# VH-VL binders against o94451r108to261: the designs that were tried, part 21

Target 1, 154 residues: o94451r108to261
Amino acid sequence: YSRPFAPVVHSRIRFRKSPFYDILEQFNAPFVVPACVGTRNTISFSFHVTPPALSKLLNDPKQYRVYLFSTPSETIGFGNCLMEFPTPQMELRINNQVAHANYRRLKGKPGTTNPADITDLVSKYAGPPGNNVVIYYMNSTKSYSVVVCFVKVY
Below, E stands for the ipSAE of ESMFold2; O stands for the ipSAE of OpenDDE; V2 stands for 0.75 times the mean of E and O plus 0.25 times the DockQ between their complexes.

## First folded at step 8 (VH-VL; framework fv_trastuzumab)

Design g2 (at its last look DockQ between E and O 0.48; V2 from the best seeds 0.00; counts 0 for: pae E 4.8 > 2)
Fold by OpenDDE, look of step 8:
Structure g2 (fold): chain C 154 residues (1-154), chain A 117 residues (1-117), chain B 107 residues (1-107)
Amino acid sequence: as target 1 above (154 residues)
Amino acid sequence: EVQLVESGGGLVQPGGSLRLSCAASGFTFSDYYIHWVRQAPGKGLEWVAYIHPYSGYTRYADSVKGRFTISADTSKNTAYLQMNSLRAEDTAVYYCARWRYRAFDIWGQGTLVTVSS
Amino acid sequence: DIQMTQSPSSLSASVGDRVTITCRASQSISSYVAWYQQKPGKAPKLLIYYASSLQSGVPSRFSGSRSGTDFTLTISSLQPEDFATYYCQQYDNLPYTFGQGTKVEIK
């Protein structure tokens, strides 16, 4: 597999290249996680796994993953976007299951945050329950954009 | 018996509209993706669109994007293809087919759409 | 888009013959290729999926293989009911694309 597929080209976020994976598809248009200071906020959205991606997830599970990416909304237009989550204390749920990931970057080292691997929580069935994302967070000073991507890992 | 049955085909003038139906029986409709594939007379096969009936997500071939709309009613086990702004090159037998984790294992008998002045 | 170049466009064969049809993908893809049989006035019938997996109910004389970007359908011993048009399909990426077809005719 050599050429990535972007179903939503006009809304694609260009993340910095990683030596560990290639982004093959972006499943959803960027979902905005608004700033929230002093109060808790909850956002929710759904995403769709395409049939080609589903085939690969089922038949080649060691090579393909589903990652959740986040970046400051203000950086989207610049390309080479870095991973950054709204807050290290956020909670991410996929299909009502808690996703375990490290949302904290190293001090003074931008771009050290990894995307959240949500592969095991993603429904690999065409029927219910589908794929729903919920983010619980507070004290986020800026807006973030979140996308779910289909990746090939190395 | 597992089957898909298309209907709604016919003769229509350029610029006209048609709505095709694909009735599913013998299997759990919401456990599959439903696709439309068309075949112009004497020609090969062309993928048109798919819908994920449970979620309602859809994708279209560039050749029909903005003109065709695929939809589904899970309560009726039926998928639809609303075709607007029809062109002569849309003339084809339209098949619906189911997909789950592999290729198209079940096809309908097809319904003929003829776009002609 | 991924093109599937199918060859030959037609061939003549006799009952008992070994028949080989090939599709070449325009770019590197995985094994997500299917083969269909279509008879006049009928819908396509799935024969092979995942390049080499035989669909349930399909005779064992049908087989599929892959070599790089080349995908091959083989009928080991052609039977009277096998005279039809065959199509390859890739479902590695959207849009799904088909080969041009191969008509297998009686010699």
Scores: ipSAE 0.873, ipTM 0.942, lowest interface PAE 0.6, mean pLDDT 94
Fold by ESMFold2, look of step 8:
Structure g2 (fold): chain C 154 residues (1-154), chain A 117 residues (1-117), chain B 107 residues (1-107)
Amino acid sequence: as target 1 above (154 residues)
Amino acid sequence: EVQLVESGGGLVQPGGSLRLSCAASGFTFSDYYIHWVRQAPGKGLEWVAYIHPYSGYTRYADSVKGRFTISADTSKNTAYLQMNSLRAEDTAVYYCARWRYRAFDIWGQGTLVTVSS
Amino acid sequence: DIQMTQSPSSLSASVGDRVTITCRASQSISSYVAWYQQKPGKAPKLLIYYASSLQSGVPSRFSGSRSGTDFTLTISSLQPEDFATYYCQQYDNLPYTFGQGTKVEIK
């Protein structure tokens, strides 16, 4: 009799350090956005804000933010992950409201993409089942892993 | 009147189980996280667990993980603490308390759990 | 886990005295500290949140302050109803942790 199978999972993503923010907490396990060549796709998932994070968001909203991060799924086991969205042709919605972020990456300049600041779209109450994230995208040649993080900004 | 009322405490043997209830009234239940905090007789306060009422997300103190389960029934404005595999060190007054962002501003009166042979 | 070390464990004071209670965090935290008063057989009552903000309905003789990792509760003029046990609590991160308590007794 063998022990139950427990495949290796990456519960956290380690992004390259930034002088402009510190990642304090990851609200969700990395959610896979599958490759989508020649077609369109939609994914959705939820997260909730933890009690300490909520206290900070409401008391110190200039210093504490909620950012959405993305990186190619193939890289998450190696650390020093770079911020990269699945495709420039994507739409991010948080609680059915469009987030406005720059999804483009510059060729020859990896890591030039900023995470999306979604703070103003996040529900700050313990009401309906968390915060809903929807990504509409097309023509992503790789799978991406997406996390929503609590950050302190400088 | 804003109120939390605990019930379900009592005497139980080691290894036994007990279910506590925390009934909320006078405020919008969905605006708050519900926490359990316990206090052994004559001792200080220890945080136990919280629940996000509508999603069911929970976190637990290490001392109770795997033995205690917090849940909520939003249709009844009630949170629960299911306590299994009870030990003598779980003997305490159990408080429920509400949380949004300004610390624990409302506490219940507490319910005593005694774990003894 | 963040430890909150509270001192003194007990003190005796007279009505009218200025009383100070100190709580030290084991690591750098911001102002996410609360203070509670507890009387025997009663639930804790929130006095101070965010290190120095007075909870509504709490007398102004109670105040809180922060210096680095040291947090202080001050009662400027002790009243008969203030004899109780006081706890600090950090809420910078989970698990939330409390100081060991300070029992304020009448001389």
Scores: ipSAE 0.255, ipTM 0.751, lowest interface PAE 4.8, mean pLDDT 88
ESMFold2 (binder alone), look of step 8: mean pLDDT 93; pTM 0.945

Design g3 (at its last look DockQ between E and O 0.51; V2 from the best seeds 0.00; counts 0 for: pae E 2.7 > 2, grease 19.6 > 18.9)
Fold by ESMFold2, look of step 8:
Structure g3 (fold): chain C 154 residues (1-154), chain A 117 residues (1-117), chain B 107 residues (1-107)
Amino acid sequence: as target 1 above (154 residues)
Amino acid sequence: EVQLVESGGGLVQPGGSLRLSCAASGFTFSDYYIHWVRQAPGKGLEWVAYITPYSGYTRYADSVKGRFTISADTSKNTAYLQMNSLRAEDTAVYYCARWRYRAFDIWGQGTLVTVSS
Amino acid sequence: DIQMTQSPSSLSASVGDRVTITCRASQSISSYVAWYQQKPGKAPKLLIYYASSLQSGVPSRFSGSRSGTDFTLTISSLQPEDFATYYCQQYDNLPYTFGQGTKVEIK
């Protein structure tokens, strides 16, 4: 798999609050999805689910979910970030299974895209190699940062 | 038989080091988080650390962070607790226990660590 | 950190008695509480998980319940093998924390 062009940043991303979920925990340091104009690219990274999060996912799956978030890397540190995927022409795989999410922005408005609910694809074991994220994409004019978060939904 | 067996306990001086082992058998080692939980003499239980055996993700209690290191060897189905800079308050029976998503259902028999001059 | 305050610290009871032990969480938590039994020189043994679910192989005289931040272990009819120390444990968040224990002794 291709190496990301920028170093991994070990900071949190603060997203705009939503009335529909609370972000309880970020499982990985933000991972950069580099810009990719006129070609295709693949990135991959891993995350692990903490023991209390796994307990909640398995015992209370209606209330607790795992969401994948994305935001333009350039916006981090300049207030609350908005949810935005790199390109509608992307494929997300979790543990080698295709995730189903809407990658499009509604009529060009920022923050109209929901994070991807990947809960059903997350490993229900502590086991190897953890949870793997692969993003296949093309024609992204910006660099994006991706995090996987544990959330409570309402 | 599902089993966890600790070893490596003993008497050490303050500031010393000791390595504990937790050998697993009878279950799929990589399906579980492996935790260490300790119990000072006549006292209650204190969570110490966990590891995901294959990927090596760890978390530590504040009381041991920076001094203890948990690791695993999946080819031997064994987790380890390296304890450095030991203090009198680290004196305890050390248990390993497995966790998936229900509580700690299997514990080892424990190994005693005594830190004394 | 979430603290679990267990009461009583000790109790004396006779075979056949109904015994109730309570843990209170220092913060709002869900049902992520377990109960363990420990006999001298032995490892803890899981009794109850998810506040009220009975572990396989545990006698039905043991039960657990939750009311808000208060969690209760009940032994409906105490048996000779039940004299031990009991611990609650929260697993809502790390660090996992235990109550200080309740020693159940023969009266």
Scores: ipSAE 0.489, ipTM 0.812, lowest interface PAE 2.7, mean pLDDT 89
Fold by OpenDDE, look of step 8:
Structure g3 (fold): chain C 154 residues (1-154), chain A 117 residues (1-117), chain B 107 residues (1-107)
Amino acid sequence: as target 1 above (154 residues)
Amino acid sequence: EVQLVESGGGLVQPGGSLRLSCAASGFTFSDYYIHWVRQAPGKGLEWVAYITPYSGYTRYADSVKGRFTISADTSKNTAYLQMNSLRAEDTAVYYCARWRYRAFDIWGQGTLVTVSS
Amino acid sequence: DIQMTQSPSSLSASVGDRVTITCRASQSISSYVAWYQQKPGKAPKLLIYYASSLQSGVPSRFSGSRSGTDFTLTISSLQPEDFATYYCQQYDNLPYTFGQGTKVEIK
């Protein structure tokens, strides 16, 4: 299996390569999660699964996943972006269901955070309810960019 | 009966505009991706665009990007293709087709668009 | 983009003949390939999806197979109603792309 052609997505984020998965497609333009200190903030955005991705998710579910990625907005221009979430205490909801993931990195070890696997929460239909992402967070000193990606896992 | 019916085709001059319609019946319109596929006279098939009628997401072939706009009205079970800045090479029979986790299993009868001076 | 190179462009056959049409993908893809039949003045009709799955209502004389990047449509015994143009299509990646078509004519 060779790497398939990925459609050009505006402001594609270049994440550091992983030995565990390949990013095949980015479903949305980076959504900015602004800094928020002292108060709770909530952001929301939607995305859709492309027909090719949907076919793969349904017919080859063991090989393909949908991950939510996050990185500091200031690092996007440098490429090889590392996974980092706004805060380890954040709550992620996909279609009103809580996504369970570890948003904390090891102390002093950048790049030890994994993307959030949201595959099971993503709607695999063209109709309702669609796909909505909600992030609840507080005390984030930096701006982050969040994208949902279609990945092949190994 | 599951059915797609295209309309709106006709003769138009280069640089002109035309709006095609695709009326769906016999199935839940919002549960499918709706695509446009065209076929130039005596030629093969070319994918043009798709839309998710429910959420309104769209994708386009590079050959029509910036000129064509696909849309849908779920209340009317109808998809549309607004074609602007038409070129001679846009001359084709335009089909709409539905897609749901496989291939195009239902097609309309097609509507002919002729771009000529 | 993924090109689907279809061959032959045309062929002549007789009723009862075994007919084989092939499409080669320009890169390694999965089994997300469909086959369509089109008669003059009509829309394409789905025959095969996922490389080898027979669409409901399609006669069993039609079959699809895959070998690497080669995808094949086979008509085991050509019937009078099978004279038409056939197209392969990949839906592994956007944009969707079709083969050039194969016209099956009566010998």
Scores: ipSAE 0.900, ipTM 0.953, lowest interface PAE 0.5, mean pLDDT 94
ESMFold2 (binder alone), look of step 8: mean pLDDT 93; pTM 0.943

Design g4 (at its last look DockQ between E and O 0.03; V2 from the best seeds 0.00; counts 0 for: pae E 14.9 > 2, placed apart)
Fold by ESMFold2, look of step 8:
Structure g4 (fold): chain C 154 residues (1-154), chain A 117 residues (1-117), chain B 107 residues (1-107)
Amino acid sequence: as target 1 above (154 residues)
Amino acid sequence: EVQLVESGGGLVQPGGSLRLSCAASGFTFSDYYIHWVRQAPGKGLEWVAYISPSGGYTRYADSVKGRFTISADTSKNTAYLQMNSLRAEDTAVYYCARWYYRAFDIWGQGTLVTVSS
Amino acid sequence: DIQMTQSPSSLSASVGDRVTITCRASQSISSYVAWYQQKPGKAPKLLIYYASSLQSGVPSRFSGSRSGTDFTLTISSLQPEDFATYYCQQYDNLPYTFGQGTKVEIK
């Protein structure tokens, strides 16, 4: 499946605005994390930090970050999407290093989960081979779509 | 049409210099990495160098470090390979190629560089 | 450097044959492997990226696969336009390296 070389219906995800960051750029076409009821699954994909984004990350790492976002696939195209991870029992690895993020929602409220800040795990080289994302998860009742974005934080 | 066109190849004596050009058309030049890949006559492919879209980042194969310089002029949609201190083993067809996502998706036709005494 | 050892160096085949070409990486790498087709006097053309993803506009008779450090290009039913030299390429780490090529010949 080649997203960068062919038109797709939903090539971008619009997330609800946050007072704590602005999404400046989406680095990858949304990657589907399929439902897997009663079983375990592993998915992987790659993304590249663009050279303009890398320049800002290197010059001002307190203000410019790389966040990984997730939302139920079925909600894309029906208004602003809310941040939600597939399950609390997932493990995220960036370039074979475990990302430390909170995957749980506050008191069952959708949209209360923060995106994962993966800035310190991404490659300092904006070209190939890029960054590898691996998600280990289990018991996801929905399909999710995952994107990695360049953000400015406040 | 999206294309890359190399020029500037020719015959050069060992120790000489040559500058190759890679002219881009049909796409936004400043969004892509440009690489040089070479192929000695009858042989396989060897990666040589790349330049980032902004021109701020370059990388070179060990065989050419210190002798070759890659650069770009975004106002002319053109990348360059300055080749100094040329050696017989630099004899090859030189391709420029666009890197997008995870592959070389667009290649030029190549330009032949022959280094001979 | 990561070495890509490609086999066979050449093969002869007829139109309609199934053709399989293999590359082995000298060390463990990710699926950052591409396959290119090159005809005499022409530039390489991308067929497969990320080990198994088919490039847009490439016929579905081409496929790629990975098993550990072994990467395979398969042409399910060879066509007259497929007689060419094929290269694998790793892009897991710099310098990017190519296999030595496999020439697919008529007969």
Scores: ipSAE 0.005, ipTM 0.493, lowest interface PAE 14.9, mean pLDDT 84
Fold by OpenDDE, look of step 8:
Structure g4 (fold): chain C 154 residues (1-154), chain A 117 residues (1-117), chain B 107 residues (1-107)
Amino acid sequence: as target 1 above (154 residues)
Amino acid sequence: EVQLVESGGGLVQPGGSLRLSCAASGFTFSDYYIHWVRQAPGKGLEWVAYISPSGGYTRYADSVKGRFTISADTSKNTAYLQMNSLRAEDTAVYYCARWYYRAFDIWGQGTLVTVSS
Amino acid sequence: DIQMTQSPSSLSASVGDRVTITCRASQSISSYVAWYQQKPGKAPKLLIYYASSLQSGVPSRFSGSRSGTDFTLTISSLQPEDFATYYCQQYDNLPYTFGQGTKVEIK
């Protein structure tokens, strides 16, 4: 659990629109997952779910989810960012629980990776310690930016 | 009994500073989102800021961003609102309120802040 | 920001009257609306949440409803203790925003 000392202004990553969900809110500033070749790396960050999002998650759980998004850092400035994880062999943990997701894209088809649904691992109630994200990975040739977003699903 | 009690209000000159306190009793402060809401004399309600459980995350209304700081001392079950660079338009009764997964279910009695030369 | 346009700003009524107050949201916000009662010199008191859910301890003469972006607070039979100012509030998105208020005065 990490507590900032001052208000955080988030730089919003503009992902390509999906017909399956709308991104309503971004919970954290883009967290950089640096390139790592030949060695294993571990990164971690924390985020909190906002009161409006908590209201929605509790009252309309079928309509709202919490997704973890990833995109190459070099693409952020161009907008319309594609979903891509550092490596398909990565391990994602939310609050020390392993998240099960498919981090692979379809062969020969960039941007076909889905965000990781971490809704069930995220605390949906007020109280400490918040939400902790840990990513274990290796052999990622470029830098990625990761954000947790609140989405409405269709 | 669950209760919030504000204090620290008073008269201050424009450009001055003031620190408000919100003391909680009957519940664990660190387990809840705490908000500040203000009400100018004879006017409606305006949301000001919130602090997340344990004080890790904060959000502010644009009208106070960069001037106000919300914080909390969990050991004292108390939230604070540091107000700097105060303006006449900041004159209001300041309430702290608990958010309980829906709306503001618990409010303090409020403390009056008057900014005037 | 989401604006909550509340009407009327004030109304006069008698004990036993049916009173209706309306708030219109500037955009679609589902049912994430609350209603508060405020008496002079006192803090607001929560009456309704999630558009139509009655807060515990609030008399059943109070009710809330939604029609699209219109949210309504109804007092079925006004009691002497109900003369006060009422506010709607959206908590669909930040910043939280309130209606301008409706003062219910004795006729």
Scores: ipSAE 0.690, ipTM 0.878, lowest interface PAE 0.7, mean pLDDT 93
ESMFold2 (binder alone), look of step 8: mean pLDDT 92; pTM 0.932

Design g5 (at its last fold request DockQ between E and O 0.44; V2 from the best seeds 0.00; counts 0 for: pae E 2.1 > 2)
Fold by OpenDDE, fold request of step 12:
Structure g5 (fold): chain C 154 residues (1-154), chain A 117 residues (1-117), chain B 107 residues (1-107)
Amino acid sequence: as target 1 above (154 residues)
Amino acid sequence: EVQLVESGGGLVQPGGSLRLSCAASGFTFSDYYIHWVRQAPGKGLEWVAYISPSSGYTRYADSVKGRFTISADTSKNTAYLQMNSLRAEDTAVYYCARWLYRAFDIWGQGTLVTVSS
Amino acid sequence: DIQMTQSPSSLSASVGDRVTITCRASQSISSYVAWYQQKPGKAPKLLIYYASSLQSGVPSRFSGSRSGTDFTLTISSLQPEDFATYYCQQYDNLPYTFGQGTKVEIK
């Protein structure tokens, strides 16, 4: 049995424009990764790949990707949000598989962090199942908002 | 044989409710999106909604949002369309169709819903 | 929403004729267009997907092409069983939208 899914209007996070990709769709409402100092925390949420996105991912795989974005929650209201992960030592899992990405920014250079490419870990060849995201982290002094986006790469 | 079979159509008054069923067989139900597409008498095709049975995620056309609910029972390989607050303009043959990533490659035979006073 | 303007709404043709049906998308949608055939009292049948890919089991006389936002379904040599209504559909974005349909009638 599949529970009815209530229509959800996702609050779109406005990220700074990149010359390397365009964000086409945001798959989930911003998920809050709360601050956590001194202890380990784990958050989990799910997202769905829409039929149009799946068509693009499978028909034109070189042009489309699925990225996980993160930004300080306090910056969302201002737009032009910069990529920043809760901690460089975090672990990201997509469907129980470890995602490999560089979560560090260059010292003194905000906005140099790239979103995490999770395309290869997203369930797209085994039908349209939901996708589970798990983030393990500790010693994050700020709250962050995380979204998964469908992007066109250049 | 791969097939979809709709049922539950009929005559209903405006403001009434009706529940359609789409029974799938011959393929792995949870591997596909299931969509409803309707066709008013003598008119073209209109997309209504879809569900991912494996995850429960859904999306609706604006014309039916808030009134229709698509659902699925994977144990029965069946999708449903609960239609509430029906209007005359909802009169149509309702098709269910499966979707992976190419197009609607399998359709049911359709079930007629007539909304009339 | 993306509109698919289909033309003509109807046409008359004879067996053996070359038939061309066109859909114009209201915006750029790459090749995410499908074509369906529908006969009276029957569900639509998939003919073409991804603008020009022939669905398995569909006769080779059916073909699809794209030029910018114009999508064309061609029947190279119309057969008796091809008299039906044809629809284009975009699946570039939700909501999925269909053309108005083209009825191919016997001349």
Scores: ipSAE 0.874, ipTM 0.956, lowest interface PAE 0.5, mean pLDDT 94
Fold by ESMFold2, fold request of step 12:
Structure g5 (fold): chain C 154 residues (1-154), chain A 117 residues (1-117), chain B 107 residues (1-107)
Amino acid sequence: as target 1 above (154 residues)
Amino acid sequence: EVQLVESGGGLVQPGGSLRLSCAASGFTFSDYYIHWVRQAPGKGLEWVAYISPSSGYTRYADSVKGRFTISADTSKNTAYLQMNSLRAEDTAVYYCARWLYRAFDIWGQGTLVTVSS
Amino acid sequence: DIQMTQSPSSLSASVGDRVTITCRASQSISSYVAWYQQKPGKAPKLLIYYASSLQSGVPSRFSGSRSGTDFTLTISSLQPEDFATYYCQQYDNLPYTFGQGTKVEIK
């Protein structure tokens, strides 16, 4: 079925609010991780940390973190997006270092998947050529949209 | 040893263009944000723009957006400010300064841009 | 944009005086404030960062403090080389903004 006009490109993802952090800034436009069944795939993109964000990360690291979020691409236009990784069969690298995160839904329940805290892997410099994200994955039955966000933690 | 040196200032008519250079030495250029900050005669300091030299990301003050372009050549350890459609209110000493996370700890000596008919 | 309102705009003082300069931020900015000294015809020089941290090589007579959105630069005993214009700067968010300056003149 069709709509009256062409689909709108989304520049941001609105995640469901959390009592444990506030999203202050989204560092990249949503990057699509395509569905990939029966084969392996690799995607990469970069994000840029602004000078004020770097100041906060380095001076106040207990309060300020960098999280990587993911949600099914089909849901990003509706708001209150839930955190969900594309597949448990994935590896996330930030600046060529492996990020350690739980990619599985805990007990299959919605809202049990945490964003990846990648703060300690983010460049402490303005960065050559920025900060790089690489995702190796397989067996993702949907497309996912990925953003890196600057957050304040409570 | 740690230095920033601006060049390219001068007298220009309104609507004209100038290109400023900021040459860096004595530190790893690509590790720092490079900013331009200007000061009109007898006035305070105004932030203009920054670049991350290795990644190419930039941001501009609203007063110059669309008219000024900041760029960098990491092989020459040099940042540039291309100023187009210059106005009388752009008359200032232009400083380049480096930033990482604390403050502007190294500034150049400045280069004067005068925009008048 | 975050506005930094600096006071006084100028002051006259004698060598040995205690000098206090204040900046007020238009919103909460935590401790993301720097202070600079500028002498005529020269580039600004960093004195204080993170509201109260002294830059390396800056004399200990300079100090900074924060109370809420009010930030203070203090010179405990003014020296002849301290006659200059002083600027505060916020770096909580872009655009970075400066106070309008405080000129410290010889009385």
Scores: ipSAE 0.554, ipTM 0.844, lowest interface PAE 2.1, mean pLDDT 89
ESMFold2, look of step 8: ipSAE 0.387; ipTM 0.779
ESMFold2 (binder alone), look of step 8: mean pLDDT 93; pTM 0.949
OpenDDE, look of step 8: ipSAE 0.853; ipTM 0.943
ESMFold2, fold request of step 12: ipSAE 0.457, 0.463; ipTM 0.803, 0.807
ESMFold2 (binder alone), fold request of step 12: mean pLDDT 93, 93, 93; pTM 0.951, 0.951, 0.951
OpenDDE, fold request of step 12: ipSAE 0.871, 0.874; ipTM 0.956, 0.955

